# Miniprotein binders against a7ua95r516to809, part 35

Target 1, 294 residues: a7ua95r516to809
Amino acid sequence: ASLSLLSISDLVPDLQFIFFWMSNAIEILYFIQQKSPAYMQTIELMDDKAGSKESLLSATISANEEAMTILEEVIMYTFQQCVYYITKTLYVVLPGLLDCNPFGTEPSSEQCRRAAGVCVCAVCVMPEAVRRVVSVFQTTSDLLQQYQVHSEIQSQMFAYLFFFTNVSLFNQLIDKGPARGWFQRSRVLQIQASVKILLDWAKGAGHNHLAQKFFAKFCSTVTILASPPQQLSQMSWKALCAEHPSLKPVQLHRILTQYQLMAELGPLPIWQPSSEDEAYIYRTVDLLESFENH

## First folded at step 14 (miniprotein)

Design yh2
Fold by OpenDDE base, fold request of step 15:
Parts: sequence; structure tokens; C-alpha cells
Structure yh2 (fold): chain B 294 residues (1-294), chain A 85 residues (1-85)
Amino acid sequence: as target 1 above (294 residues)
Amino acid sequence: DTSEELRKRILKLIIEALRLFAEALKLAREGNPEEAEELLKRAAELMTEAADIARELGDPYLIDFAELLLETVERMIERLERRLS
């Protein structure tokens, strides 16, 4: 109940605070990394009065190591906190993406805050359900930029967020899809179009490689389900495995079985798993993705 | 040498200030922003002392480090005060 009201905008003040701590810790860490080597060299060049130089050098090394450890812990903690809050928001908005009809004429009621008047930017013309998901990612990107967070940390954050998004969407589609009619071709095409908008945003934001990598499983599932029966029925199990290597045998088998039922296709011998995969198609534990394996 | 002992003291002050900085974050996130501010104020005091000693020694690295941390802590205090107002 309470989670349904949580928007990314409501979390911005808290996220800003966390990102501020993160940015400050990164700045100090960077200072140590850049300046400490030269300082140690300076100590090495000092006049050695009574072995005091070695003691100072040792103390400096130890202090730098401890300082870096403390700062790394702060960075990791703040990173985890950001991811925690952002993923909570994603959890709320992601189901809407599966139910979205992007071909519907529902105007986005929320105008872009950047434009005076009717904004026709790519975000404002998005279906509301897609816009809500994109808004989470865009807000994250804007915060990372605002606080000048290093590109590596930014990439790690988006990698995890895309991973989480893929797992969430995939699991929902596999688990609830048949019951909700998401396996119907018309619905699949809607989902495919919605995901394309998200991927196009990720490409425009400079995260194309990460998005392609981490959405591969969900995209493969949607691609199979969107395929015309005439085309898909000509593809062997082996060909489908090769085309969609991100899918486990049990996942592919589940998708094909549900597709067959939905399309009212008779048994297709060509989709029969290989003898090698036959044992794996019954591993129901591997059917859904885990959030722990990131 | 008194100068080396002073440098070691500055390093100890920096480490203590960083510990306070890290602890202040936890307190602030746990809903104790006032306590967090107190720790940051203490860290600022330590860094002021560290910077003064570093300036007296004429050690550029320790000056820059202490001043960077001081400025950082002061920015954090200002941010917390604005949240409490």
C-alpha cells in the first residue's frame, strides 16, 4: 500500500544528501590517490636524522591506507543506499511498463519541467508508464551529473539498475504473463515497443552497451514472443538456443510452451530440447532470475 | 625530530576526522542529524588544528589535505543545518 505512493521525486532530497556524501568522499579519495605518492617521495628525500624518516614514511603509508579504507566504506555505503532507494521506486513503476499500451493516444499529463508550455521532448511524448520508468533513470543520471560522480561509479550504478529492471520484468512476465494475457501477441508488441523506448533512452544517455547487456534476457523473451508463429515454428530448439544464449534451457522451454498454448499450435518436434538439455528443462529453480546473482 | 612528530600528529588528526565524518553519515541516515552535526563540528575543530600545525611546518601536502577535509566538513555542516531549519 505505502509503496504505491512512492515517486522518485519524493526521494530526491534524500538521494541528493546521499550523493553529496558520496561525491565528497570520492573527492577526498582522489586527492589521496593523486597526491600521496609524491608526498612519500618527498619524505624519502628528507634528511635522515636518527631513523625518523622511516618512521614517518611508515606512519604516512599506514594513515593513507586507513584513510582510503574509511573513504571506500563511505562510498560503498552511499552507493548501496542510493541503489536501495532507486530500486524501491523501480519496483513500484515497472509493473506499469508491462501493462502499458504505447500505441494509445493518452497524452502525457505531466509536462517536462524544463520547458515553458507544451514540451514535445522525447520524454514528454512517452506513454505515462514508460515515462515513469525513464524518469527514475533520468533523475539518477541528473543527480550523478549534478554531483560530478566519477564515470566508473555511474556505470556501476546503471549496471545494477538495469540488472534489477531486467530481473523484475523477466520474472513478472514469466510468472504472471500467461494469467495477465501478456503472452498475447498484441500485448507482446506493446511490451516490445515500450522496452524499445527505454532502450532508446539508455542509448541517448550513453548507456547503450550496459542496457543491451543487462536487458538481454528480457529482450530475448519479448523477441521470441513477438515472433510470428510461421517464423518461430521454423526455428529448431538448437537455433533458438544459439540465437538467445541469455536464456537458460528451462526458461526457453517455458516460453515456447506458453507460446504454443497461446498460439494454439500443436506439438512441434522441432522445438524438442536436445538430449543434452533435457535434464535442464525440468530445473524449475532456474526458471526465475535471482536478485542475488549480480 | 619535532617536525616528524608533528607530521604524525597531523596524520592522526586527519584519520580521526575521517572517522567522525563516516560516523556522522551513519547517524544522519539513522535519523540523528543533530548528533551527526556535532561529530562534524568536532571534525572541523580537528582539521583546523591540523591545518594550523601543517602551515607552521610548511608542509604543502598536509596543508592541502587538512584544508580539503575542513572545507568538506564545513560544507556538510551547512547542509545539515539547512535540513534542520
Scores: ipSAE 0.836, ipTM 0.962, lowest interface PAE 0.5, mean pLDDT 91
Fold by OpenDDE base, fold request of step 15:
Structure yh2 (fold): chain B 294 residues (1-294), chain A 85 residues (1-85)
Amino acid sequence: as target 1 above (294 residues)
Amino acid sequence: DTSEELRKRILKLIIEALRLFAEALKLAREGNPEEAEELLKRAAELMTEAADIARELGDPYLIDFAELLLETVERMIERLERRLS
């Protein structure tokens, strides 16, 4: 099947299998972590018959370490597999978020599977493009809960998915935004509203802190672009840097330059980079975010 | 001491079962679920032996460990069988 047709629903059976393997490995690892210390103490309290106690203790330590290593490798492998499949699905649906008009009355084509009839839940009232993105995250959440995956691993999963989403959206906006008209105020306001819906979902799902942290670059970009020209033209480079610390100087400079072009503003001396940042605004290698930095 | 050697044997069996468990995952993901199932069946055999020895020794930790692994492997076998049917 072409990547373009891959839905999260198509991946659920495979993801369920991987999550099942992950959860079993976690359960065994947890058992070792919780029970092995007491067992070692029990061995330490055994009568030392002919130095055999030390040998048993050493063998037990070694076996526990090896067991934990094997299980950690299984957990890491399964985690990577889940992320791989989920991010493929995100890759397909994320571009639609930038083109979404959340103010349009597009009827939700999909009824909530949980309700008989017209569901008015927060997901069902979402614009289709936003709903598709949210459905990936919701499915992931549901699977993690179904298999009772440890909260730390859940947090790591969402951290990575939000990271990936931010990088993808940010890079698309910076690279394609001017050509697609996404820097136009009306389009930016649509994007801002769509992102707000996603962030509201993340808040409702208990991932508010992670969402705020990992979406910071994209949100900062959208916030700047959504700012009225009268307001933004009064903000100095230094003030913008301070307000949007997630943006690198090269990124901020690019955003402001494109904003200036779009808004037909003349040169604004107030947006001139500081002498300290002047060398950094030319680092074009730092313009786009890397997927490898997580 | 024969009891200590038996405990060491149980630990070796557990490690081998975990290796088989990890290898079975790889095989299943590579599209060889039947081979994965055979490794899991072997792991179940090892854990059955380990649990039996542990029960004979009366070692609660090794009993619980071997039984947990056995149950886990059996659940995995059942899951694979359902995918193959």
Scores: ipSAE 0.836, ipTM 0.963, lowest interface PAE 0.5, mean pLDDT 91
Fold by ESMFold2, fold request of step 15:
Structure yh2 (fold): chain B 294 residues (1-294), chain A 85 residues (1-85)
Amino acid sequence: as target 1 above (294 residues)
Amino acid sequence: DTSEELRKRILKLIIEALRLFAEALKLAREGNPEEAEELLKRAAELMTEAADIARELGDPYLIDFAELLLETVERMIERLERRLS
């Protein structure tokens, strides 16, 4: 099947195979780490053959180091393979968050969710676009738990997935937002509600710290755009930079420019960039984020 | 052969089997699962030899290491064969 249109469900068998390989490599790595020190001590206590014992000890150290290197490379390769395929599915489903209306049907009922663990009645459903993204995160979490992947590796994977999500949403909002009407106040509030659902998932899954860290740029953007004009127009450039340190000067300038157009505000002197930042507000090469950073 | 040379032989077999294990993964992911299975079968042969030597020596660490890796490779072969059939 083509990777350009695959859902996460279509990838589960391949991901299970990759995680099985990863989990086996982890098991062998930890065997070496747990058992090798005692074995080395056993070799040191052997007094049967001087000189040859030292050669065996050296060979054992070298073999253990090489074995751990090979296994760590397998773990890294399997990690990168998982991330590659998972982010391919995220790339397909994330744009829908910017176009969906989380207020379109009746609000989701916590009573329906609590009583059944899933919405039983058709009236209280999560928007489909949000459900698709949550499904990618939830499936990933389930696979990591199924194969008992170490918590540090799980955290690294979600750190990258949240980073990827942030970059994708931010870049699309900045790049396509003017033409798509995404800077209109009602649309921004819908986007904010959709992102809150993702943040709530991350909190419930134990990844709140990672989500707060890696969604910061997109969340700051939406927070500024959702702010009432009376409140935002009283905040200086310096205050906005301090409140939103994740935004580069060119990014903050672009966001404020779009806000002025949408709110029908003229130029505000209080939003004039500092002299240091003024040289950077026109660097369009810095406007969009790179998928290659963390 | 000296028991020290046999222990060094076991370590060399283990490292070669781990390299085959790692290469088999890349082959399977690159769309060459038949070649990946061949490498895993070679790794299993190496670990069978390593386990036999380790048992003759009575070296519990090397027995456990070789048997763990053999069991691992055999599980990988069986899983790969199910996907190929």
Scores: ipSAE 0.756, ipTM 0.951, lowest interface PAE 0.5, mean pLDDT 85
Fold by OpenDDE base, look of step 14:
Structure yh2 (fold): chain B 294 residues (1-294), chain A 85 residues (1-85)
Amino acid sequence: as target 1 above (294 residues)
Amino acid sequence: DTSEELRKRILKLIIEALRLFAEALKLAREGNPEEAEELLKRAAELMTEAADIARELGDPYLIDFAELLLETVERMIERLERRLS
């Protein structure tokens, strides 16, 4: 009950606090990394008074290592906390993306109506379900920029968030798609359009490579399902494997089987798995993606 | 040399302040912001002492390090105080 009401805006104060700690720890770590080598060299150039120099150098090395360890632990802890809260919010909004009709005239967000009348910004013209997902990512980006978090940590965070989003959407589509009619061509085209809006946002935000990499499996699934029967029925198993390398054989087999059922196609010998893949198509444990393998 | 022992003391103070900083985060996240603030105040005291010793020695690295930590801890105290108000 309580999770369904949690918006990213409600988490902003807590996230700001965590990002503040993270950014401070990163600043101190960066100081040590940049300045400690020169300091050690300075110690090495000091007049050696009966081995005191070596003792100071050793103490300095030890202190720097311990300081860096403490700071890395703080950074890791704060990173994990941010990811936890953000993914919790994504978990709530992501199902709406699969049910979204982006071709419908949904009214612009209430927030944009209040500020400027008819806002024609890319976010304001987005379907509500897509806008909610984008809002989570945009808020994350804004916070990372506000606290000047190092670009590598930003990339790691978005990599994980895109990974989580892909796993969540893929698993929902594979597991619930047949029952919810998401394998119907009209619905698939809606999903494809919604995901395109999200990918276009990611491209505009500078995360194009990460988005392409981590959404590959979901995008491949949607691409196959969006393909006309006349086109897809001419593609062999081997050709589909080559075109969609992100899909495991068991996943591709499931998608094609469900496509066949939905399109009322008879058995297609051309989609028969190769002898090499035949053993793998029955590995149902590999059908759904795991959140642990990141 | 008394100067080397003082540098080692400053380094120990810095490490202790960083431990307090890390512990304060945990306390604040666990819902004990008042206790977190007290640890940060103690860290600020340690860094004030460290900075004073470093200035007396004229060691630029240790001055910069202690002052950076002090400023960081003070900003965090201010942030916690605003959250408690």
Scores: ipSAE 0.835, ipTM 0.962, lowest interface PAE 0.5, mean pLDDT 91
Fold by ESMFold2, fold request of step 15:
Structure yh2 (fold): chain B 294 residues (1-294), chain A 85 residues (1-85)
Amino acid sequence: as target 1 above (294 residues)
Amino acid sequence: DTSEELRKRILKLIIEALRLFAEALKLAREGNPEEAEELLKRAAELMTEAADIARELGDPYLIDFAELLLETVERMIERLERRLS
């Protein structure tokens, strides 16, 4: 089977099953949390020998603690299962963001004029590669709403999905970018436009703060690469570090090295690392990000 | 007190049913949906017993708890049976 056949829509029945179990576990957990305190008060008011009442109260507390532990483990397990399937889909569709042209065959203004004689926004739809990524996020959002998953769990899920997206795109760009020509300015501008479409979706979906937090490294990388040479060459290493704190020294150094090559600014380094950072610019172990560092 | 002994028995049945619920999920996800269904049917039997005892006692909290868990398990059995067909 082709990797392009692993769409999120094919996984919806499995995801619906998993979210169904999660939502049922949440409902039982919520019942215990909301009703158990009042019940324990009624036990204390029962007309009985003190030793017998204390034994029932102790048993009730112990049972509630064990029940909540079991339910929390189910919720965690189902969360991890959802994330597994969703990120498997994201892994397949994310590389296309780096290769697509969000400007299409014709400029948006020209397409709008030709399609209707004036601008028609319906003709200016997102590229297929971007649409596939947005579809994963939107389907996830729709399922979370359908099963009435608690908002805190929804936020944790999107935090992880944005983290995964950031790591995947950053690592692909750094690792494959030279061979794929992704550091050329025209390609960087296309990548920047594609990322903007994704960030606009996140803002419209109410996840702007999560996207700002978890896309920072990839967005900083693209911002640097998209900068005009006259502006970027005037900035010191220290200033770039301050403007882009999400980038490690080895990462910033690699990005600037590729930038200088593609902008044809000559072989002599323009940006000199501080003496403190000089120790870190060759730490290859720090170049790529780990998917395990949430 | 017989009444308080029965309440402790209901709590024990609820915990046993929750353990079966959690194990059934893992079995269903690991490719053993028929065994998962059998565990859920056992959990439903436990919650039927728990609900009957709770109704005899007239304990609203334990009635609600047992009935919620029974209804939940029955929905999960129905969902799992649709998947097996």
Scores: ipSAE 0.776, ipTM 0.954, lowest interface PAE 0.5, mean pLDDT 85

Design yh2
Fold by ESMFold2, fold request of step 15:
Parts: sequence; structure tokens; C-alpha cells
Structure yh2 (fold): chain B 294 residues (1-294), chain A 85 residues (1-85)
Amino acid sequence: as target 1 above (294 residues)
Amino acid sequence: DTSEELRKRILKLIIEALRLFAEALKLAREGNPEEAEELLKRAAELMTEAADIARELGDPYLIDFAELLLETVERMIERLERRLS
């Protein structure tokens, strides 16, 4: 079997087990947080010697702190296990998003025809590569809801998954884009449409803010590459840096170089880096992003 | 005051059960699910004792805590046994 065929479906039983442990730890943590303050007040109301009440109160505080520490470590461990396995599947499926064509010419499903009449919609023809990525996100969302994971933890998980997606897509585009023809205008527009499907999923799932924040570098890259030459050639280096602060100078320089090649443009004076940035456009250590937190 | 000593004992039993719960997770994830189940069964014994003491005291908070943890551990045992089948 091919190693590139790892699917989220193969991981669901393990993820269900891990989320089950996480949800149980959360329930116990919630109990302590909601009930312990009132309990401590009842201890103070007992008809006992003052020294005995103080000793019990101290023991209760200490036990609560230790219990919450244990439970938070379980939640952290299970969170890390989940993101580890989910990102393994994302790593396998994300590169295909750069090679696919999200545009369709005919309605392909009976449901699309019934809902939209005879209109042709590109959404009805979702490429398998995009469907695989959406499936990972949707399966993750379904599991989080099934196990009633706290909304703050759900947000943290999708923040990380979007960060991972951004790094993976950006690095693949920068590293392999020239050889794969991904900087051609028709391809860039296809990539932009594919990313739009992911952003729409994130919005519908209630994670629009996280997607806007954590897809910024890849989205900026695609936005620049998709810009018409008439528009982009009017923007100075300084203006591009200001509009796209997520891009490092070496990254912006590389993107503009590929744009010039694709559009068959010679060097443009308006894209000359500022004197402050000129030393940074050759920092190849900064070209690709790390999957570790920045 | 024996009431204070008994309440402190319940708290210690709860902490030990939580440690067993956390250790069982690690064992199950490291490929030792039978040992994980053994730890969870021991945690259930501790929470049965804790609940018995808490009911004797008439302490609703400690009763609820011990019963929640006992129910949780029993669900985990059932889940492990099904996974092992």
C-alpha cells in the first residue's frame, strides 16, 4: 500500500478513544471548578474548632490544585495526541490541493440540479483533493461536537490545524511551485478557488476569525499571484509590505520574482526593495516556514 | 475530630484515583491496555471506598465527587473492554 493513502477514516477509532478520555477529564475539571468554591464555604460554616476547619480548608485547596493539575495534563496530552494524528493526515492530503481544478462545467449531482435549477455552480464539482481536506476538518469538527469538547479547546485545535495547513501549503508552493507550474495564472486562480472552499467551510463551522488569522501568509501569497498585472505593477515594495505584513522580505521577493516570470515582465523599479529590506531578501533560512510554533 | 480526618482521607483517595486514571491513559496509548484496565479497576475500588465514607459523613460534595469519578472510571473500563474484544 502507498504511504500517501493514509486517511482520516483509519484514525477515527483512535481519535474517538482519545476524545473520550479528554471529555471525561473535562467533565471532572468542570465539576471541581463549579462546585468547589461553595464547598469551601460550607467548611467554614461547620461547628468545629477553628484549627480543624483551617486544616481541612487547606487540605481541600491543596487537593483541588493537584486534581486540576492532573486533569489539565490529561487534557493537554490528549490534545497533543489528537493534533499529531490529524496533522499526519493533513500532511498527506494537502499537496493535492495545489494540483486540482475546482472549476466545473456541468452540474454533477441530482441534489445540485434540484436546489439550483439548471444553473451551473462550481461548488457542485468539488475536486477529490479538496474533498479530502474538507473531510479531515469536518471529521475533526464532528468528533469535537460528539464528545462535547469545550468551545475554547475546539478553537485552539482549529487554530493549530489552520496554522499547519498554512505552513504546509505555503512551503509546498514556494518549494515546488516553479517545477510544478503552480505559478501560472490559470493555476493560481484554481488554487485561489480551492482555498476559498476551505475558508467557506471554516466560516460555516464558526471558525472564520481563526482562518483569517492563521491562513494569512498563504492567502497573501495567492492574492499577490492572482492580482492582475495592471493592478500589481502600480504597487510599490513598501505598499506590498504594508498590505501583506505576514510575508517576510525574502518571501515577498521570491513571490514577486515568480510573478515576473509568469507574467513575462522584466524587473520593475517600483518593486525594488527598500534599503532596509535589501539585506533580508537573501535570507534563505527565512524562506520556508517551520511547523513548530512561531 | 474524626470527621476532618475522614474528609482528608476521601480527598487522598480521590487524588490517587485521578493519578491512576492519568496513568491508565498513558499505558493504553503505549500499547498496554490490560495494565491500563487493571489501574482503572483499582481506581474504581478507591472511589467505592471514598463514596462509602462520604455517605457516612453526609457530605454531598464528596459524595458527588466520588460518584462522578467512579462512574467515569466504569465507563472507561467498559470502553477498554470493548476495544480489547
Scores: ipSAE 0.786, ipTM 0.954, lowest interface PAE 0.5, mean pLDDT 85

